# Ledger of designs, part 23: miniprotein binders against Protein EXORDIUM-like 6 (EXL6)

Target 1, 305 residues: Protein EXORDIUM-like 6 (EXL6), of Arabidopsis thaliana (Mouse-ear cress) (q9m8t8)
Amino acid sequence: REPPSQIPNGTLDLSLLWYGQFTPTQKERVHDFIESLNFDAKEGLDPKVSAWWKVVESYQERFEVKDIYRQKKSNRTVAPRIKVKVVRSYVDEKMKYGKELTMGNGEKLVETAIGNMSKVVPVVLLSAQVRAHGVGFCDGTCQHNALAKIKGQKEPRRYIMVSNPEVECPGECAWPFHTADKGPRGMTYQPASGEVGADALVIQLATGLADLATNPDLTKSLFKSETTPYNDDVKKNHESSSMYIVDPATKCTRVFGSGAFPGFTGRIRVDPITGGAFNSHGINHLKFLIPSIWDPKTKSCWTPM
Below, E stands for the ipSAE of ESMFold2; O stands for the ipSAE of OpenDDE; V2 stands for 0.75 times the mean of E and O plus 0.25 times the DockQ between their complexes.

## First folded at step 12 (miniprotein)

Design k6 (from x3 with E9Y E10Q; at its last look DockQ between E and O 0.90; V2 from the best seeds 0.79)
Fold by ESMFold2, look of step 12:
Structure k6 (fold): chain B 305 residues (1-305), chain A 106 residues (1-106)
Amino acid sequence: as target 1 above (305 residues)
Amino acid sequence: SPEAELKLYQLKEEIYFLEIMIKYLEELVREAEELGDPELIKFAERALEFLEKLIKELEEAIKRLEEALRSGDPEAKEELRELKEKLEELKKRIEELRKKLEELKE
C-alpha cells in the first residue's frame, strides 16, 4: 500500500442558524469574514485574515502531517489547508423557542442547525434580543464551543454558539467596542463595519472557529480517508507523544495586537476616514478585528500585528 | 506609485491610532490627578511606555518611505511631510504626558 503523493486539503462545512433578527451588515460581515479565511486580501494589505487562519492551521503540525504525506522539499513545515464553507444558512426571525434560552432549548437550536446533515458543524448565532445566560454566556464566556447530545445518535456533536452581545453583556463580550464591565475600563473604539453587533459577532465566531479547528477530533475527521490508513496511526502516536493547546483563541481573550495588557488591545489600526478599528484585512478591502491565537512554540499569543 | 500610496495610508491609520490613544491618555492622566487613583497612574504608565516604543517604530517607517520616494511622487512626498509633522506634534504631547505622569508619581 502506498501513501498519497500530495497532502489533501480538508473542508469545514458550517450550517448557520440565525436565531432572531439580524441586520444585513451582521450577515454580510460573517459571510465576508468566512470567505476571508479562504482567500488572501489584495497584495500589500497586511496583516491578512488568511494569514491568521494559517496560524490556526499550523497547529495540525503537532501530528507531523508532513511525515504522513511525504512532502516534497520545503523550507518550512507545511500544514494542510482547511477551506471553510457555509453549506446552509437558516433564519428563524420568529424565534421558535423564545427569547430566553435554557440548556434544553439551546440543544434544540443545535439540532435545528444540524437538520438532516450528518457531516456539518452547526453554528448558532443569537440575536441581541436573546437572553443566553441560561446556556452559559456572560459569566466569563463570550462564545460557546461545546458538545451536544443529538437525538438518535450515540456520539455527541461539536457545535459553536455565538451571540450579539450588545444588549446582554456588551462590557464583557463586545469590548473594545464597548467599555469593559470589569477591570480597567480601557480604551474603546468604533467597529470597522459601523455596527457593534456585527463586529462583535465576528470576534466571537473567529474565536469559536479557531478553537474548533485545532481540536484533534476535528482534524482526524477532516483528513481521514480510505487511501491513507497510516494517517490515523501516525496521528494517534504523535498525539500521544506531543502536546496540543486547548482553545488557543480563547486562551488569548482580549488580546488583539502586540503589547496588549488589561484594558488595552495592543497594537491595532484605526481608519482615519471611518474611525473603524481593525487588525487585519480580508477580501474586498474589508477590515476586521480578530482575536489572537496562542502559539505553544513561542508560549505567547500570536498577534495579527 | 500605488505601493507608496498604500504605505502612506497605512501610516495614516497607525498615526491615527496613536492620536486616539494620546487623547484618551491625556484625559486619563487628568482624571488620575483629580481622583488620586494609583491604578489609573499604573495604567497610564504602561500605555505611555507602549506609545513611546510605537513612535520610534513609526519614525523608522517614515524614514524608509522617505528614502523610497526620493525622486517622483510629489503628492506622496507632501503627504509624508504632513504625517511627519503630525508625528512630531504627537511626540511633544507624549513628552508632556511623561512629565505630568512623573509629577503625579512623586
Scores: ipSAE 0.812, ipTM 0.922, lowest interface PAE 0.5, mean pLDDT 81
Fold by OpenDDE base, look of step 14:
Structure k6 (fold): chain B 305 residues (1-305), chain A 106 residues (1-106)
Amino acid sequence: as target 1 above (305 residues)
Amino acid sequence: SPEAELKLYQLKEEIYFLEIMIKYLEELVREAEELGDPELIKFAERALEFLEKLIKELEEAIKRLEEALRSGDPEAKEELRELKEKLEELKKRIEELRKKLEELKE
């Protein structure tokens, strides 16, 4: 039996732009979370952030396998790994474009995050002091991944933008660490980090990263090899596929564990000492609450727990 | 075994979650009783079903741990005993909630 065709591993080099003032805890929490994505320690507590990321990685297999399968008639493929690294971190505490962001300013932030780097994924983090309504936040979401046209570049660049909702719309985007604005009176928990903004920010970032990494467009950018069987027709074919879901993490918003329903997170754990809610472990046994991911096979949200 | 200890700790975390959820449900049931809101009642019922399922799973986990700790550390055994007692207490609270919800449907 021919060895399964292995899809080459990809790398997401993140360029972070911190727009506004962030607490040390917020910054540390974000960095710790990112580092936890590829932390495959044999030893440790389950569930793991890295296991969650493996589910994200499996989407690449699903999309590429169809193409590979069509080409090679191979039924077995190995899911590629997606290594995530922070390669740049830029802080704009002065907020060059002010605290009231427009769509135009948002694009400029993306440009700033990219700088002169051609292969980075820009991640724009907006602090709690920023009013992000102008860029589409606090209207059902506090994160998005999208394509931006960058000056001087022929191809648009995919970016992630996330907002700390702790001040502007905690009831919309900081649940379950804040009471929800919509729906039944939901359960609320303490954040594992001790800061609502930090843990809420991580949820947004996690959602954005998962949505970005599961996007078929990423295949072209992630794989260093020119020999990647990227078929331009893949997008068209995938859109027609019942298995293609855009933004699988966003689809599972507010689902954190099995049995979730409006107002209820689902099965999670609570630290008896800190009271912090979590559903996964990262580096150094750090506890995180991360979003679920839509599984097109089961037609349900996959949860860490 | 270190593994058993970790599982014991995780059990504690889950039982603590269970307790928090029960407290919340008790408040919801009170509110439902006061307001007569059918939506709250439905929500409470769904939550209760979840809790009952979780309890069963935790009971099974306890049984597995009891077996694993049979020749283990006395301190771990004692901790497990305490958790078992806590779970029994929580089961009683859930039963009471069920009764109250049934009364509200009548």
Scores: ipSAE 0.754, ipTM 0.904, lowest interface PAE 0.5, mean pLDDT 89
ESMFold2 (binder alone), look of step 12: mean pLDDT 85; pTM 0.842
OpenDDE base, look of step 12: ipSAE 0.733; ipTM 0.896
ESMFold2, look of step 14: ipSAE 0.761; ipTM 0.904
ESMFold2 (binder alone), look of step 14: mean pLDDT 85; pTM 0.841

## First folded at step 13 (miniprotein)

Design m1 (from k3 with K6R A60E; at its last look DockQ between E and O 0.91; V2 from the best seeds 0.81)
Fold by ESMFold2, look of step 13:
Structure m1 (fold): chain B 305 residues (1-305), chain A 97 residues (1-97)
Amino acid sequence: as target 1 above (305 residues)
Amino acid sequence: SPEELRLYQLKEEIYFLEIMIKYLEELVREAEELGDPELIKFAERVLEFLEKLIKELEEELKELKKGDPEVEEAKEKLEELKKRIEELRKKLEELKE
């Protein structure tokens, strides 16, 4: 079998589970952000959400991923395009497992989001009504990119879980849209959507998607390649590589622009009409605040602006 | 046009700068009232950033068409903000002493 000349393009199919009650703005904001990842209008305003996503896609050119696909470091390669789409949404407004989530019930929510779809990324979105501290939220963690054991399956499944932090921990997980619980006073800004929860969910989802899409264990499942069996190359890479990229967006938590430091977002923009803070542009002239991404080559956060 | 888009985005950054200056003015007042050395250090870091940003925005505005009323309005706003930054620098140096 021959190695491919380029890393193949892929699709990241999301299956969303909306657990609890969400406003129309919250639902629309998440969908608009996801669509913006695929939107690459050349003459549009910079920085673009799609340009940010291209940085995530470029991590497929890293040594760890090139090793999986048997690419030589000296070979000229082109970063793949990863189309992100929502293939199914589940809604549980009545919250079958109640408002206080446990690890076990969290895994059941992931199972629900998967349904019968073997090739999706389950994304569980918890409404502000949910207390998610029992699953690890609000104690240094504001989103999850993690593994869940699925009944009847030998392999665990990677999932993303996000939680609207407006009620449980706005000072921990809604900054810069809410004052921080600890540390410097910190600047606060208005969310571009008009709702703290909507824009906080976008930051969390963006972080989870970036961390997931750069994880070499899952790269094979995102791309169709028959040159390197996923299991063999991933195992070899883990055993011998110190170049493994771990959660690059999480490593840049609270960094939104160049010059950031604790309590300060870095360089961003504010819309003088809406008052909303942002660092990127998406579809329909929408403006988003999205996280930065750790670049292991420069040993610093790549910032949207 | 490209110039109109650049001016529009510069106005968004000038507005960010204005919000940051207002925040820093409140922060410096609080630092003086409390005598908090950690707050003074934080304010210094923010001010250093703002001083650099205003220089960059001045340079970007110089590249735009002379005589455009909106460009001149943005330049006037930036000069006003520059004066406020200079006053903040003076105040912070007094507090550090």
Scores: ipSAE 0.791, ipTM 0.922, lowest interface PAE 0.7, mean pLDDT 82
Fold by OpenDDE base, look of step 13:
Structure m1 (fold): chain B 305 residues (1-305), chain A 97 residues (1-97)
Amino acid sequence: as target 1 above (305 residues)
Amino acid sequence: SPEELRLYQLKEEIYFLEIMIKYLEELVREAEELGDPELIKFAERVLEFLEKLIKELEEELKELKKGDPEVEEAKEKLEELKKRIEELRKKLEELKE
C-alpha cells in the first residue's frame, strides 16, 4: 500500500461539561472560539485564530511520527492538522457536587465529561459561581491540562479544566480585562465580547487547548493509527532536547502581543467602536484576545501580533 | 478593498496607541507626584514601546495611497500622538534629573 501522501490529520473531539450557570454570551464565545481554530478563511482580517492554531499544530513536527518522516523524503514537512470539534456538550446547572469543588469532585466531573466516549477530550468548564480553589485554581492559574485516572480505564485520560475567574479571582486570571492583583498597575481593556467572564474563559480555554495539543502524550494518541508504531526511542531523544517544552501557552502567560512585559499586554488592537481588546480574528470576523505560545526555535513567545 | 482593510486595521492600532498614550500620561503624572523610581522605570518602558510602535505605524501609512482623505486623517492623528509622546519623554527625562 503506497504510503498515504498526506500525513493524516488528527482530531480532537471535545466533550464539554458546563458546570454551573453560564451566560449565553459565555457559551457562544467558547463555541465561536473553538470553531475559529480550524476556520482557514483565505480572505479576512489578520491576525487569525487559525494562524495561532497552526503554530500549535507545528509542535507536532517535533514528534517523529513515521508519517512525518515519510513526508520528509519529499522535502516538504507539512505539519499535520489538528481538527477540533465539539462532539458532546453537557450542562450541569444544578452543580451536582456543589459550588465548592474538591479534587475528588473534580475527577468526577472529568468522568462525567467523558461519559461512555473513549476517545473524547473532556473539557470541564466551571462557572463563576464555582469556587475552584479546591481544584487548584486562583493560585496563579485558572486552567489545568492534566491526567486523570478514570474508573474502569487502564490509561489515564488527559483533560482540560477551566474556570471563569470573574468572581473568584479576577485579579489573577481576568487580566487584562480586570486590574491585576500583582505587579505594575497595567492598562486594563474592555473585553471584545462585552463580558469579562466570557473573554477570560476563552483565554483559559485557549491556554489549556494549546498546552494539551502540544503535549507529546496527546500526539501519540492523535496519530496512533493501528499501523503506525510511535517510536518511543524518538520520544526519549526529544525529551532530552532543548526543544521539548511542556505547556508552551502557560509559559507565555499574560503575553498577548509583541513587546509585552509585566503589566503590559504587548502590541494588541482595540476596536474603536466597542473598546474591545483583541489580537486575532475568528469566524465571522469575531475578535478574540488569545495567549501567546512559546516557540522553542526562537526561544521566545510567539504572538499573533 | 485590501487597502481599505489595511487602513481599517491601522486605525485600530492607532486607537490602541492613543489609549496607551493617555494611560502613560496618567502614569507620568502619578510618577511626578509620588516620585516612585519604579513607576518611572515602568513608564519609560511603556514609552519606549510606544515610540517604536509610532514609527512602525508611520511607515505603514506611507505605503498607503497618498492623497486619500482617510489616510491623511490617520497621518494627522499619528502626528498628534507623536507630539504627545515627545512631550512625555521630556517630562520623564526631567523626572530622572
Scores: ipSAE 0.759, ipTM 0.905, lowest interface PAE 0.7, mean pLDDT 88
ESMFold2 (binder alone), look of step 13: mean pLDDT 86; pTM 0.843

Design m2 (from k3 with V46I; at its last look DockQ between E and O 0.92; V2 from the best seeds 0.84)
Fold by OpenDDE base, look of step 15:
Structure m2 (fold): chain B 305 residues (1-305), chain A 97 residues (1-97)
Amino acid sequence: as target 1 above (305 residues)
Amino acid sequence: SPEELKLYQLKEEIYFLEIMIKYLEELVREAEELGDPELIKFAERILEFLEKLIKELEEALKELKKGDPEVEEAKEKLEELKKRIEELRKKLEELKE
């Protein structure tokens, strides 16, 4: 059987757990952002969230070495796409496991997000009511992209957990919509949605998703089809390539546009009508502020602007 | 039209420029009052960025239809902002002396 000329597109199925009370704007912004990842409108305003996601998808090229050789006939190496879908959205307003998040409770939340679905990526969103310091939030990170041991499963499951950026170290997690705790007093911008908690949440989610989707462990699983001979041996050599880094969005934290430096976002736009800051467009021309991502090709932080 | 969209986007960037200039004006005042060399350096770095940005925006506006009232308005706004940047440059230079 002739090896498939193209790596099949991957699908990232997200199961969202909304733990606590969230505003409609928060929920809408998260959903809109996720839908924007694969919204490749030919026509529209630039920059696009989908262009940002294409950089994330480009990390799959690390595995294409064999396929690049196979596609020599078409001269165009097309990176496989990662389609992102919300397959489940569960709301726990009662916070079954309490307001104080522990490591044990965190695992239960992840388990709850997974439910009976074996091939989903759990995304746990913590409301402002939740205290998450006990699990390492506000210690340099505003989101967790980690592995959890799930009861009854042999292999740990990768999850994203995001704390509320307005209450959990807002000087770090809600920047640039909140004054930074450290460094020079930079400009504080208004969120495009009108809610700091919503736009800041999207920044953290975007960071987590990018880091997750570029992780070789996950991507291997996404593209391993029974039919695609994923030569594990070739993977080892490319994984060692200094070109591709772990957590590329985290590496480029607080960079939102070109010319960024500590205390300054870089080149972004502000809507004159709403006052909202943004650097990208999603579905229906919605404006988002999204983080930069390390581009392995240029070895620099790729910025939307 | 594509041109209208471009102008729209440029206006958003001009507004960004405006709010940053306003911020920088405050920052420069603070730097003057405190005499903090680190703050001065920070202000200078922002200023350099804004100077680059304004040039890019000016060039972008030149590519749009001449005589369009909205384009001309944007140009006028940029000229105003350019003057403010120049004043900030002068102030920062004075603080370094």
Scores: ipSAE 0.826, ipTM 0.934, lowest interface PAE 0.5, mean pLDDT 89
Fold by ESMFold2, look of step 14:
Structure m2 (fold): chain B 305 residues (1-305), chain A 97 residues (1-97)
Amino acid sequence: as target 1 above (305 residues)
Amino acid sequence: SPEELKLYQLKEEIYFLEIMIKYLEELVREAEELGDPELIKFAERILEFLEKLIKELEEALKELKKGDPEVEEAKEKLEELKKRIEELRKKLEELKE
């Protein structure tokens, strides 16, 4: 076997399917958020979206990537970077498979987002017109990170599905921009983009991307390497001493800042000119409200503020 | 300058604090009208957080240039909010009895 090389930067290539009608703000907001994940310029304002993404990237150092590349764990080895980029954006405003999702037509949406690409993560974005209860939205779930069987492919494909919750379930999935259906009816805020749906989509996408990128079963696809680990039995060594944290962003649902509790976001900022609530900055000094990420070292949610 | 940026971001936190104080004033009024002990408990948890935050913001402002008109305006705003928090604490303690 060849000796391991330096750990390369990972790549997360997204293929977006915009299913239904979206406003320009909704589309721009999602693209700006994605671009902000890898924007770490000195001129950027703190807290940064990219600093939040670095917490996600650090999971690779803690769990799997060093074993794949057979690197030693040390304080000299930093977590590999994961470059997130959109490699395809497809728009279906006429909703070819209808407005009522079932498991069956949901799989067809994933297949459409994949197209003929072998190493993308399909991201299906559902407009407010789409009724997605049939695939589990609004019933305890505000975004999906799941597997689908794809026609003509041997392996199932991991996908992210998000839904603009403004019509179907704003009280479940648009807090803090809408009053919550359950629990304390806490303070609500204006979305920094000016549109509830746009900023709710960002929260959902951020959650899905973080949960996906921290999943060790996907590490090989994140790093465009087909290198076989020297230890072919890596899956057999996953006992409790190196526990995988399932869906660490979902585990911190509705936590946006330090001191959060049900009905209260925790510490955030509000723009005194626009009224928009945020906890991070991205490209062009744009302000975003993004979820927290469970930190297994502190056994608490890592918050942007 | 770095101080101008720090002040700008402190103003964003001060505005968050002001919005939360206004919300809490209405919540305490509602809790008094309904006599709901769960609303009182919820309000107290929020108030405790705001009491800690205002102290941190007060300390952060003291490190900025004395005499800058915008820094002094922010200090005056924070002093106003501090008085409203003190009133909320008094009111909430009366309701818990």
Scores: ipSAE 0.825, ipTM 0.934, lowest interface PAE 0.5, mean pLDDT 83
ESMFold2, look of step 13: ipSAE 0.815; ipTM 0.930
ESMFold2 (binder alone), look of step 13: mean pLDDT 87; pTM 0.850
OpenDDE base, look of step 13: ipSAE 0.800; ipTM 0.924
ESMFold2 (binder alone), look of step 14: mean pLDDT 87; pTM 0.851
OpenDDE base, look of step 14: ipSAE 0.823; ipTM 0.932
ESMFold2, look of step 15: ipSAE 0.815; ipTM 0.929
ESMFold2 (binder alone), look of step 15: mean pLDDT 87; pTM 0.851

Design m3 (from k3 with Y8W; at its last look DockQ between E and O 0.84; V2 from the best seeds 0.80)
Fold by OpenDDE base, look of step 13:
Structure m3 (fold): chain B 305 residues (1-305), chain A 97 residues (1-97)
Amino acid sequence: as target 1 above (305 residues)
Amino acid sequence: SPEELKLWQLKEEIYFLEIMIKYLEELVREAEELGDPELIKFAERVLEFLEKLIKELEEALKELKKGDPEVEEAKEKLEELKKRIEELRKKLEELKE
């Protein structure tokens, strides 16, 4: 079989588990955001969520991907696209494991999100009603990109877990839509959706997705065709390209625009009609505030603005 | 039109600038009242950012059609905001003395 002339596009199939009660706005914002990732409209308002996602995709140009496709004569490695789709959505409004989650229960939620699907990325969303301290939230972060050992599976599975911080720790995780607990008294803005929890949740999800999609482990999973022998030996000679950073979105936490510094978002926009803060446009010109991503080439946080 | 869209986006940025200037005005007042050197430093950093932003917006507006009433209105707004920034600079300088 002739090696495909182009690096095949990867697909992230997301399985969403909504744990707790979510508002329609919260659910809609999450879905709209996810759909916006691959919405490459030629025409429209800038900046775009899709442009942000392209930066995430650019991380696939790492040496590891090149090696996988080294057999392809073409020195022009076009960065593969990463299509993101929701393939499953499960709602647990009753919160089977209660409002106070333990780490053990968190793992069970991940298992539930995976179900019988071997190739899905589980995304566990915790409602504002959930106390997420037990799973490590509200200690500087409200999202996790991590590996979980799943019962019956040999290899651990990468998952995203995010929490709506609007009740439990808005000062930690809902900035700039809520006053920060620490640092200078920065300006606060209105959420573009009208709901603090919805927009805060999107920030967490965006961070988690970016960190997951840039993870080398995922790269292997996305582009390992059963037929392409991933030469494990290449791991050794991978000179830690000074360019690889783990969790590039987390590294740029609270940076939303150029010129950002502690207590200030940086250059963003505010809708004069709604008062909502945003730095990107998604589907149907929906306005989002999304985190910046570390650019290893420039050694700075890349922002849409 | 592409030009209309650009103007619209610039208006959004001008609005952001305006909001930030209002915020900075409050900060400067607070700094004056409290005499907090850290707050003054923070205010200065915000001011520097806004000064850069206003220059960029001015340049962007120059690329749009001259004589368009909406463009002229935006320019006028920027001039107003520029004056406010200058006043804030003066106040912050006075606080450092």
Scores: ipSAE 0.776, ipTM 0.912, lowest interface PAE 0.7, mean pLDDT 89
Fold by ESMFold2, look of step 13:
Structure m3 (fold): chain B 305 residues (1-305), chain A 97 residues (1-97)
Amino acid sequence: as target 1 above (305 residues)
Amino acid sequence: SPEELKLWQLKEEIYFLEIMIKYLEELVREAEELGDPELIKFAERVLEFLEKLIKELEEALKELKKGDPEVEEAKEKLEELKKRIEELRKKLEELKE
């Protein structure tokens, strides 16, 4: 006769496809960032990547857009914890579908990342050898969090696709580690990892994960049980006071700290020993530059610092 | 210790400030050469941010252990940067004229 349980935590199971050639630093950086979502940096090292992830986990509750996380029994809000786990990493260095992506070949990559796993989020990481313009990259878009039609499935599958932008569009998708190619010239900084491609991949992956995890359809499925905690029916005879913000991290593209404006990152830090720029701390004393998240209350970006 | 960690994080922000000042000095020179009003406006927005940040960092350093050699070194660095910010403000006001 135990007390009533808390709302269960969710797990976001990722299946990574590394398409093309990647450096050890790129692979390690991505994995270390993902682990930093689950585990806190050392006490006193703030801001933390894990604290940023907690804002993502509680997005609707934190900004009062929806009461989706409210405990049924106490009218108290309780945000879920979402562990991010890499359940498969597959490497295709030979690039089976070629270096030039189209919508069709893009869907084949997503199918490959899914494999025979029914409950994963496929994540396709494109190396610098891949031309991704054909799937919409480098035209205001530096990552995809989207749905793909999969052969043999009636419903489309959710996926994340990110690109190492060092060759195709560094000025658009690797800023602030490369000079901007449009608008104000903007400031440039050194990547904390020492590799532009590694830290750019982290920014893009963080953006995609945040946009995916703040999507109410995903969060509702994480809480699906025989009994739902709360109802947010917006189609009844009343207007709902709640609104869902689509892709709130993408909405804050190029914002990394308080006081940001086009061409300026906002308040961040630079390590005086390594020269690396960052706005958050991860595991093992690692430092990351991660995106901001749109705050609909202030109509501005919530920033790590 | 917590105070040592706070000092280190302030040094990281001071170094960010130094990087921004170096960039802004180059940007102002470019704006003068090109006569570009948009670069001047951008530089002014950045400088306004720097002026606010340096005041915050000065106050944060005052809260740390008096007489600590590393704290005093950081204060000396910040005074150097403050002078460079003042010169940048003067230059930008000349360019607006």
Scores: ipSAE 0.806, ipTM 0.927, lowest interface PAE 0.6, mean pLDDT 82
ESMFold2 (binder alone), look of step 13: mean pLDDT 86; pTM 0.844

